Miniprotein binders against Guanine nucleotide-releasing factor 2 (C3G). Designs and how they scored, part 22

Target 1, 226 residues: Guanine nucleotide-releasing factor 2 (C3G), of Drosophila melanogaster (Fruit fly) (o77086r1339to1564)
Amino acid sequence: KSLEIAEQMTLLDAELFTKIEIPEVLLFAKDQCEEKSPNLNKFTEHFNKMSYWARSKILRLQDAKEREKHVNKFIKIMKHLRKMNNYNSYLALLSALDSGPIRRLEWQKGITEEVRSFCALIDSSSSFRAYRQALAETNPPCIPYIGLILQDLTFVHVGNQDYLSKGVINFSKRWQQYNIIDNMKRFKKCAYPFRRNERIIRFFDNFKDFMGEEEMWQISEKIKPR
Short names: E, the ipSAE of ESMFold2; O, the ipSAE of OpenDDE; V2, 0.75 times the mean of E and O plus 0.25 times the DockQ between their complexes.

## First folded at step 18 (miniprotein)

Design e4 (from e3 with L61F; at its last look DockQ between E and O 0.92; V2 from the best seeds 0.79)
Fold by OpenDDE base, look of step 18:
Structure e4 (fold): chain B 226 residues (1-226), chain A 116 residues (1-116)
Amino acid sequence: as target 1 above (226 residues)
Amino acid sequence: SPEIQDKLRELKERLEQLEKELRELSKDPNDEAIEMLKWAIEMLDQAIQRLQNGDPEAIRFLKLALLWIEIALEFMKRALRKNPRDEKVERLAERIKKLADELERIADELSRILKQ
């Protein structure tokens, strides 16, 4: 069941990821305008919805044992996602489990250790070194974490002028962009060999069933008062 | 190979012509597709110069040029989605695509030669 869920998450991610055009990521890096990047925006929204959905699924459970059961299920799903190189859904779920409202709750030591181990992949203090290394060693099919692609492109854009002088192109900037874009393109061309399961897809219901952050905090504090 | 160099020069000239035609059709001085083509031309020029000098990095600059041609083409496609009746831009996009395909073949050929 956890594998099947991971496969269907991956199919949905792949469908959205492949629709992202290179102009969208370049434009977003330049001006942060979501309207100019509709497919990119859809993909990002999907990521956020999935995270909020997962948080909501956990927080709506009144019984602590049921919450633990769901968290353990998500952990299993995440392990499958990681194995199939779907970093998007992996990180969406990680974002849910590592979110303030969820993390502050009392969890079994094993759960806390698992979540911590997952966080090591995206340790921001090391500029995502572990993730970058894993991605470099990854063969398609793969769904990368788009947030880092955007961050890297933005960094390249802000840190480098298009021209060194009048009429002299900054090739260093172009090579940095090339390396990011070429890697993205490599993953866009590959499809996952999974079949669509309409039952599971319907279960997700586009991940629209989620509560807002404020409500999540309220519930969290009710479960575990400060 | 002198033959490859000549082919690349021809492609560069064709690309320059395409940029010119696109500029004439474009009403936007900041047209992203035009800028991408301009960069692609400069990248291609570097590739040609490096190839003339026997620089093994020539192939990398060809790949760089190819990517920016592809990006230009994608920007043109975006523009066409906004104005699907622009037959002139569509024809230019087709010509650019053909050029990109030719450049890719040359890049592949060069890669094969360099690995031998």
Scores: ipSAE 0.840, ipTM 0.925, lowest interface PAE 0.5, mean pLDDT 92
Fold by ESMFold2, look of step 18:
Structure e4 (fold): chain B 226 residues (1-226), chain A 116 residues (1-116)
Amino acid sequence: as target 1 above (226 residues)
Amino acid sequence: SPEIQDKLRELKERLEQLEKELRELSKDPNDEAIEMLKWAIEMLDQAIQRLQNGDPEAIRFLKLALLWIEIALEFMKRALRKNPRDEKVERLAERIKKLADELERIADELSRILKQ
């Protein structure tokens, strides 16, 4: 069952990811203006909604054993997402399990160890070296982590002039942008061969049913007072 | 090879004319598509120079030019969505796309030759 849930999450991610246009990503890197990048905004909002939805599903459960069962279910889903190269949903769910309101509830040692091992992929030391190595070895289909693509393009833009001097194009900047964009285009073109399962899609309900940050903290503190 | 060099020179000249036509149609002096076509023209020039000298870096500059032409086309498509009655820009985009397809075939041919 967890495989099919991962496949449906990936199908929804892919629908939004393929709509992102390269001009949107380049314009966002230049001025961080969300008005010029509506498809990109929908994709990044989807990431956040999925993460908050997962946190809410866990925290709304009254029984500690039921919360633990749901965390284990999300861990199984994440393992499938990694295998099918959906890094975006993988990191959305990891963000949920590693969030303050969830992490502080002190899970069984096995759960804590698994979450810690998953965090190795997003370790920011050495500029996300583990993730970049994994991505470089990845064949399509793949949904990459959009946050790093945006960060890389932003750093290339702010760290480099368009021209080295009057009329002299900075080709080094263009090559850096090429490497990021070409890889993104390669993944945009390859579709996942999943069929839509309307029961599961309706269960997700576009991940819109989630609590705000303050409410999640209040519930977390009721479960485990300080 | 000399045949590929001649084809690239012809495509560069065509792209220069198409970029000029786009400048004459554009209302925005800071049009991203125009600037990207200018970059692609210089990338083609670099590819031709390197090919003349037997430098295998020529293929990298062809790939770079292809990318920026395609991105320029995407910016033109965005402009057409805001003004879908701009038939001159639409026809110009079709001509640029045809040039990009020809350039891609040349890049593929060069890639096969350099793997030998």
Scores: ipSAE 0.643, ipTM 0.849, lowest interface PAE 1.2, mean pLDDT 88
ESMFold2 (binder alone), look of step 18: mean pLDDT 85; pTM 0.874

Design e5 (from e3 with Q46R; at its last look DockQ between E and O 0.97; V2 from the best seeds 0.82)
Fold by ESMFold2, look of step 18:
Structure e5 (fold): chain B 226 residues (1-226), chain A 116 residues (1-116)
Amino acid sequence: as target 1 above (226 residues)
Amino acid sequence: SPEIQDKLRELKERLEQLEKELRELSKDPNDEAIEMLKWAIEMLDRAIQRLQNGDPEAIRLLKLALLWIEIALEFMKRALRKNPRDEKVERLAERIKKLADELERIADELSRILKQ
């Protein structure tokens, strides 16, 4: 059932998200050093593994109708993830469906239109305006897209001095950081009410069964030659 | 309100002493926690100045100071994991946490008063 799959993905995301410490996020924004931010790294790695796992599940199917069936199942899962405010898994799966090896395959027009509709949420024009509006209207529980939190903190760090002059604190920078961090902390505090389903968790197998990028391109080109 | 202003001045002085104690214990003069406590002290000072004029900006500045004190505490706990036998830093973190809790209660009280 697609709802229950979305719930279990969200449970796994929430477990990792809750462990991220605020120093890790701030240090990563300064150095991009994975060693100083182990819990953040595990969460980011989980995002990437989920995306590659989804791509692999589609590309390994030899029959075109079976591939469409799996894409439609992922779309249903994504709709549930959106409703439960799990933007992080939502974007991991969207990244899979919009990836080069997958997108270039000929899909039914309805599938293509739904993926385009979902991409509107992450449109980068006007600094991700659509996503930021959606997030602002979101009540906890929520798992926000960590990539944008990191990008925002990085831009604030790079674009602003800590001090306006010797001994004069840059309060504007402190407020920009506050708004990002406070919102993250707010979402970390509210738990999802889902119970663990071990059968589904075992099916995921930590999303570790995936192909590398080169192998995915080779399979995609076999399915649809240039 | 005069009583709240005096309490905030007392908390600021306590935070200044706690920052000094942390600086004396630290081997790293560029310690993240020390820097964040310095920011929080200035934010608290400015909040007290705004409160003297009845300016509601004081509440926003108190919330900003509270966030940076909490983050400084997280950096201290991170350092304690690397040096778990450092009882002086652990006790100092407990005192800073108590101060933060007192400050939060004052900020909540001030919010109720100014919404009147």
Scores: ipSAE 0.693, ipTM 0.869, lowest interface PAE 1.1, mean pLDDT 89
Fold by OpenDDE base, look of step 18:
Structure e5 (fold): chain B 226 residues (1-226), chain A 116 residues (1-116)
Amino acid sequence: as target 1 above (226 residues)
Amino acid sequence: SPEIQDKLRELKERLEQLEKELRELSKDPNDEAIEMLKWAIEMLDRAIQRLQNGDPEAIRLLKLALLWIEIALEFMKRALRKNPRDEKVERLAERIKKLADELERIADELSRILKQ
């Protein structure tokens, strides 16, 4: 069941990821305009919805044992996602488990250790070094974490002029962009061999059933007072 | 080979012509596609120069040029979605696509030759 869920998450992610056009990521890196990047925006929204959905699924459970059962299920799903190189859904679920409202709750030591081990992949203090290394060693099919692609492109854009002088193109900037875009293109061309399961897709219901951040905090504090 | 260099020069000239035509059609001085074609032309120029000197970096420059041609094409397609009746831009996009495909073939051929 956890494997099947991971496969269906991956299919949904792949469908959205492949629709992102290179102009969208370049434009977004330049001006942060979501309207100019509709497929990119849809992909980002999907990521956020999945994270909020997972948080909501845990927090809506009244029994602590049931919450632990769900967290353990998400951990199993995440392990499958990692194996199939879906970093998007992997990180969406990780963001849920490592979120303030969820993390502050009392969990079994094993759960805390597993979540910590997953966080090591995206340690921001090391500029995502572990993730970058893992991605470099990854063969398609793969769904990368789009947030880092956007961050890297934005960094390149802000840090480099298009021209060194009048009529002289900044080749360094173009190479830096090439390296990022070429890697993204490599993953866009490959499909996952999974079949669509309509039952599981319906179960997700586009991940629309989630509560807001404030409500999540309220429930968390009710479960475990400060 | 001299033959490959001649083909690349021809492609560059064709790309310059396409950029000119696109500039004539575009009223936007900040047209992303035009700018990217300009970059690609300069990249091709450097690739040709490097190839004349037997520099293996020429192939990398061709790949760089190819990417920016492809991205320019994607911007053009994006524009066409907004204005689907622009037959001139559509024809231009088709010509650019053909050029990109030819450039890719040349780059692949060069890669095979240099690995031998």
Scores: ipSAE 0.832, ipTM 0.922, lowest interface PAE 0.5, mean pLDDT 91
ESMFold2 (binder alone), look of step 18: mean pLDDT 85; pTM 0.875

Design e6 (from e3 with K38R E42Q; at its last fold request DockQ between E and O 0.93; V2 from the best seeds 0.83)
Fold by ESMFold2, fold request of step 19:
Structure e6 (fold): chain B 226 residues (1-226), chain A 116 residues (1-116)
Amino acid sequence: as target 1 above (226 residues)
Amino acid sequence: SPEIQDKLRELKERLEQLEKELRELSKDPNDEAIEMLRWAIQMLDQAIQRLQNGDPEAIRLLKLALLWIEIALEFMKRALRKNPRDEKVERLAERIKKLADELERIADELSRILKQ
């Protein structure tokens, strides 16, 4: 069942990912204006809803054994997401398991070790070196981490002049942008071979049923007082 | 070959005319599509120069130009969604798309020739 859940999460991500237009990411890298990038906004909003939905599913359970069972199920789902190259949902669920309200709870050592090892893939301390290596070895289909694409485009924009002299374009800047955009276009072209499972899609209910950050902290503090 | 070089020069001249027509229609002096067409024109110019010297970098420069023409078209289609009955911009986009398709075919042909 966890494989089927990962497949359906990936279908929903892919639907939104393929709608992101190249002008949207280029404009966002220049001025971070969300109004100019509606499809990109829907994709990042979906990411956040999935993450908060997962946190809420865990924290609403009163029984510690049931919370542990659900965390282990999310870990199984994440392993499937990694194998199918859905880095975006993988990160959304990792963000949930590594969030303050959840991380601070008493988990079995095996769970704590697995979450820590998952964090190594997206470790930012070395410019996302582990993630970039994994992505370079990845063949389509793939849903990449959009945050790094946006970060790289932003660095290229702020770190390079458009022109070397009047009318002479900066080819180095154009090539750097090409390398990022061409790779994104490559992943947008290849579809996942999964069929929709309407029972699972209805269960997700668009990931709308989640608690706010303050409520999650209050529940976390009731489970494990400070 | 001389035939490919002549085709590329013709395409560059067509792109220069299309950029001029788009600039005359645009209300925005900072139009992204116009700027990207200007970049593509310089990339084509450099590709032709490299091809004259037998430099294989010409193929990479054609692919670079093609990408920026395609992105310019995406910006133009974005503008058309705001004004879907702007017939002049729509016709320009169609002509630019035909040019992009011709450029892609030339880049593919050149790639096959140089692999031989």
Scores: ipSAE 0.733, ipTM 0.888, lowest interface PAE 0.8, mean pLDDT 89
Fold by OpenDDE base, fold request of step 19:
Structure e6 (fold): chain B 226 residues (1-226), chain A 116 residues (1-116)
Amino acid sequence: as target 1 above (226 residues)
Amino acid sequence: SPEIQDKLRELKERLEQLEKELRELSKDPNDEAIEMLRWAIQMLDQAIQRLQNGDPEAIRLLKLALLWIEIALEFMKRALRKNPRDEKVERLAERIKKLADELERIADELSRILKQ
């Protein structure tokens, strides 16, 4: 069941990821305009919806044992996602489990340790070093974390001029962009061999069934008062 | 190979002509496709110079040029979706695509030669 869920998440991610055009990521890095990057925006929204959906699924459970059961299920799903190189859904679920409303609740030691181990992949203090290394060693098919791609492209854009003196292009800037885009293209061309399961897809229901952040905090504080 | 160098020079000249034609059709001074084609032309120029000196970095520069031509094409396709009746731009895109395919073949050939 956890494997099948991970496969269907990956199929949905792949469908959206492959629709992102290179102009969209370049334009977004330049001007942060969502209207110019509709497929990119849809992919980002999907990531956020999945995270909020997972949070909502956990927080809606009144029984602590049932919450633990669901968290453990998500951990199993995340392990499968990691094995199939789906960093998008992996990080979306991690964002859910490491979110303030959920993290502050009382969890079994094993759950806390697993979540902590997953967070090591995206340790911001190390500029995503572990993730970058894992990605470098990854063979297609793969769904990368788009947030870092956008961050890196933005950094390259802001940090480098387009032209040097006398109208000579900044080759360094173009190479930096090349390295990022070429890797993205490499993953974009590869399909996952999974079959669509309509039952599971219907269960996701486009991850639309989520509560707002304020409601999540209210529920969290009700479960565990400050 | 002198023959490969001559082919690359021809491709560069064709790309310069295509960029010029696109510039004449485009009313936007900040057209991303035009700018990227300009970059690709300079990259090809450097690749040709490096190849003349027997520098293996020439192949990398060809790959760089190829990528930016491909991205330019994607921008052109994006523009065509907004203005599907622009047959002139569509024809230019087709010609640029053909050029990109030729460049890719040359880059692959060079890669095979240098690995032997």
Scores: ipSAE 0.857, ipTM 0.934, lowest interface PAE 0.5, mean pLDDT 92
ESMFold2, look of step 18: ipSAE 0.730; ipTM 0.882
ESMFold2 (binder alone), look of step 18: mean pLDDT 85; pTM 0.875
OpenDDE base, look of step 18: ipSAE 0.837; ipTM 0.922
ESMFold2, fold request of step 19: ipSAE 0.720, 0.727; ipTM 0.878, 0.883
ESMFold2 (binder alone), fold request of step 19: mean pLDDT 86, 86, 86; pTM 0.880, 0.881, 0.881
OpenDDE base, fold request of step 19: ipSAE 0.852, 0.856; ipTM 0.931, 0.933

## First folded at step 19 (miniprotein)

Design f1 (from e2 with R7E K44R E48Q R91E; at its last look DockQ between E and O 0.95; V2 from the best seeds 0.83)
Fold by ESMFold2, look of step 19:
Structure f1 (fold): chain B 226 residues (1-226), chain A 120 residues (1-120)
Amino acid sequence: as target 1 above (226 residues)
Amino acid sequence: SIQDKLEELKERLEQLEKELRELEKRLSRDPNDEYLREAIEMLRWAIQMLDQAIQRLQNGDPEAIRLLKLALLWIEIALEFMKRALRKNPEDEKVERLAERIKKLADELERIADELSRIL
């Protein structure tokens, strides 16, 4: 079942990812104006909803054994997401398992070790080198981590002048943008061969059923007082 | 064959310069249209990229193909900005006609890039 859940998560991500227009990411990199990037906003909102939904599924369980069963189920889903090159959902679920309210609960050593090993992929040291290497070796279909695309485009924008001198274009800046955007376009073109499963999609319920950050902390502290 | 492609690129550059001048004239009627402004700037970049591609191709330098692909990207993004401008002003037949001509130019540039990749 965990494979099918990963496939349906990936199908939903792909539907939103393909709607993102290139002007949206370029304009967002310049001024972070949400009104000009509605499809990008829906995609990033989906990422956050999935993450908070997963945290809520775990924290709502009163029995510690049941919480461990759910965490292990999410770990299995994440392994499938990684194999199908859905880095965005993979990181949304990793963010959930590594969040403060979840991480501070005492887990079996095996669970802690697996979560720690998954964090190696997004290690920010060396400019996300592990992730960039994995992505460079990835063939479509793929859903990349949108956060890093936006960060890279923002860095290129703020760190480079448009012109080297009067009327002379900074070609280095244009090539850096090209490499980011062309790769994104390449992944947008290739569809996943998954069929929609309405039972699983209804189970997700658009990932709407989640608790706010304050409520999650309160529940986490009731489970394990500080 | 390389000489034929060089002449085709020079013609496409002249065509793009003409379309840019027409788009700049259209922008003067609504200078606050940020989407047309973005498109114009990207077409200006593409013109310099095409000029560099032509210079490299004159020396048989395969960097010309790479520069042509760079120009193609920015022309295609400029077209997407023009599409956004048309969504806000769908009655703008001038912008619609310019976008269609620039799209045809982009398709021809892509063909030239593909052919050069097989030759070089």
Scores: ipSAE 0.709, ipTM 0.880, lowest interface PAE 1.0, mean pLDDT 89
Fold by OpenDDE base, look of step 19:
Structure f1 (fold): chain B 226 residues (1-226), chain A 120 residues (1-120)
Amino acid sequence: as target 1 above (226 residues)
Amino acid sequence: SIQDKLEELKERLEQLEKELRELEKRLSRDPNDEYLREAIEMLRWAIQMLDQAIQRLQNGDPEAIRLLKLALLWIEIALEFMKRALRKNPEDEKVERLAERIKKLADELERIADELSRIL
């Protein structure tokens, strides 16, 4: 069941990721205008919705044992996602488990350790070194974490002039962009060999069934008072 | 021979410059077309990259192939911006024809790059 869920998540992610056009990420890096990047926006919204959906699925459970059971299920799904190189859904679920409302709840030591181990992949203090290394070693099919692509492109854009002098382009800037975009293109071309399961897809319901952040905090604090 | 490929690259560069000029003329009719503007800028970059590739190739420098790949990417992205412009204005036959010609040039450049990779 956890494998099947991971496969269907991956299919949905792949469909959205493939639709992202290179101009969208470049434009977004320049002006952060979502209207000019509709496929990119849909992909990022999907990421956020999935995270909020996962949080909501946990927090709506009244029984602590049922919450633990769901967290353990998400951990199993994440392990499958990682194996199939779906970093998008992997990190969406990780962001749910590592979110303030969820993290502050009392969990078994094993759960805390697993979540911590997953967080090591995206350690921002090391500029995502572990993730970057993992991605470099990854063969398609793969769904990368788009947030870092956008961050890197933004960094390159802000940190480098377009021209060194009048009529002389900054080759370094263009190579840096090339490296990021070429890697993204590499992953866009490959499909996952999974069959669509309409039952599971309907179960996700586009991950629209989530509560707002404030409500999540309220429930969390009700479960475990400050 | 490398010399033959050099001449082919020079020819394609000249053709790309011609297409760029035509695209600039088209932009002059709609100067606020941001997508055409981006495409033009990227084609300018690609032209400069091709020029550098040609210079490197004259010296037998294998870095020429990398520069060709760089140029090809930016031509590809320029074409994607042209596609965006066309989505916004589907009746723009001029941009469509220009995109087709530029795509053909890109394909030829890719062929040349592949052939050079076997020689260098």
Scores: ipSAE 0.869, ipTM 0.939, lowest interface PAE 0.5, mean pLDDT 93
ESMFold2 (binder alone), look of step 19: mean pLDDT 88; pTM 0.901

Design f2 (from f1 with Q52R; at its last read DockQ between E and O 0.99; V2 from the best seeds 0.88)
Fold by ESMFold2, last read:
Structure f2 (fold): chain B 226 residues (1-226), chain A 120 residues (1-120)
Amino acid sequence: as target 1 above (226 residues)
Amino acid sequence: SIQDKLEELKERLEQLEKELRELEKRLSRDPNDEYLREAIEMLRWAIQMLDRAIQRLQNGDPEAIRLLKLALLWIEIALEFMKRALRKNPEDEKVERLAERIKKLADELERIADELSRIL
């Protein structure tokens, strides 16, 4: 059922999220060096794999009606992910449904409207205002969107000097970093109460079974020529 | 008593300054250890945060509590960087002992912050 799938996706996200060390995100904000952030890298790769896995599950279906059934299933999963505060998997699946190869297929009006509604949460043109408000209202457990945490830390690093004058630290910069990191730590501490389901975990197969971008575009263009 | 907590904070600050000097001495033996350099920088920040917390506490300003929590975060992160340095040099008894003493200081600062939250 879609609830159980969302729960198992969240367990996998949480296992990887918990392993991310705070020095990794701070060092990544400074120099984007992947060698110093191995756990962060695994978590971001998991996001990308999940997104591509979902796209592949949809595009591999020859029957348009079966593709719509699968998209509606992912929408149900996303609604459950939102309710359990797993923003990271929610956005991975949204990225799949809103990807070029998928979006261009022109789905039923109801599907198109729901995807647009979901996109409002991550509208970057207003600095992710809707997402930030939702996150601020969120109590643990929660898995936040890691991409925005990294962007915020990077912006704080490049946009603020470390010292205001000789030897005097820039407290504003330290507080901005504190607010981002403290919130991340708060979410890392709280565990989800879900029990592992090995059948579902085995079905995911670490989300490794996905098509490359070129193959997805070729299939998308066969389904709906330009 | 606010005055009792003020004196405790000053003592903890002096202890942290001592540990920082020892860590700086250790870094001189391996100046390219980026992780120790990061830890030292964050402890320097924490010292200024504690200095300001003391100034605010002298006026009974509850901002002292927020500044303590800020300092505690950066001390915790400094300790995480020290653990990374220990992964590279696991037999570095000096860094290990310094981390243990700094962790104890952080625990004491956290207790002070909790007690001030109940007073202020």
Scores: ipSAE 0.797, ipTM 0.920, lowest interface PAE 0.6, mean pLDDT 90
Fold by OpenDDE base, fold request of step 25:
Structure f2 (fold): chain B 226 residues (1-226), chain A 120 residues (1-120)
Amino acid sequence: as target 1 above (226 residues)
Amino acid sequence: SIQDKLEELKERLEQLEKELRELEKRLSRDPNDEYLREAIEMLRWAIQMLDRAIQRLQNGDPEAIRLLKLALLWIEIALEFMKRALRKNPEDEKVERLAERIKKLADELERIADELSRIL
């Protein structure tokens, strides 16, 4: 059941990821305008909805044992997602488990250790070194974390001039962009061999059933007062 | 031969430059078309990359192939921007024809790059 859920998450992610056009990520890196990048926005929105959905699924449970059961289920799903090279849904779920409202609750030691281990992949203090290494070693099919692609493209754009002199392009800048985009293109061309399961897809319901951040904090504080 | 490929690349470069000039003329009629402007800039970059590739190939430098791949990517991206422009103005036959010709050039450049990869 956890494997099947991971497969369906991956199919949905792949469908959205494949629709992202290269101009969208370049335009976003340049001006951060969401209107010019509708497929990119839809993919980013999907990521956020999935995270909020997962948070909501946990926080709506009144019993601590049931909450732990659901967290353990998400951890199992995440392990499958990582094996599938789906870093998008993996990180969306990690964002849920590592969110303030959830992280502050009392959890079994094993859960805390697993979440900590997952966070090591995206340790910001190391500029995502572990993730970058894992991605470099990954063969398609793969769904990368789009946030880092956008960050890297933005960094290249801001940090480098387009021209070295009049009429002479900055080859270094263009190569840096090439490396990012070419890697993205490599993953866009590959399909996952999974079959669509309409029952599970309907269960997700586009991850629209989530509560806002304020409500999540209220519930969290009710469960564990400050 | 490498010499034959050099001549082919030079011909394709000249053709690409011609198409760029035609696209620039088209932009002059609609100077506010952001997507055409982006496409033009990227084609300018690709032309410089292709020129550098030709220069490197004249010296038998395998870096020429990498530069061709770089040029090809930026031509592909330019074509994507042209498609975006066409979505706004679908009846623009001039941009459509230019995009088709540039796509053919890109395909030929890809072929040449692949063939060079077998020789170098």
Scores: ipSAE 0.892, ipTM 0.954, lowest interface PAE 0.5, mean pLDDT 93
ESMFold2, look of step 19: ipSAE 0.731; ipTM 0.887
ESMFold2 (binder alone), look of step 19: mean pLDDT 88; pTM 0.903
OpenDDE base, look of step 19: ipSAE 0.880; ipTM 0.947
ESMFold2, look of step 23: ipSAE 0.694; ipTM 0.876
ESMFold2 (binder alone), look of step 23: mean pLDDT 88; pTM 0.898
OpenDDE base, look of step 23: ipSAE 0.879; ipTM 0.947
ESMFold2, fold request of step 25: ipSAE 0.782, 0.785, 0.791; ipTM 0.919, 0.914, 0.919
ESMFold2 (binder alone), fold request of step 25: mean pLDDT 89, 89, 89; pTM 0.909, 0.907, 0.908
OpenDDE base, fold request of step 25: ipSAE 0.890, 0.891; ipTM 0.953, 0.953
ESMFold2, last read: ipSAE 0.787, 0.794; ipTM 0.918, 0.918
ESMFold2 (binder alone), last read: mean pLDDT 89, 89, 88; pTM 0.908, 0.907, 0.906
OpenDDE base, last read: ipSAE 0.891, 0.890, 0.891; ipTM 0.953, 0.953, 0.954

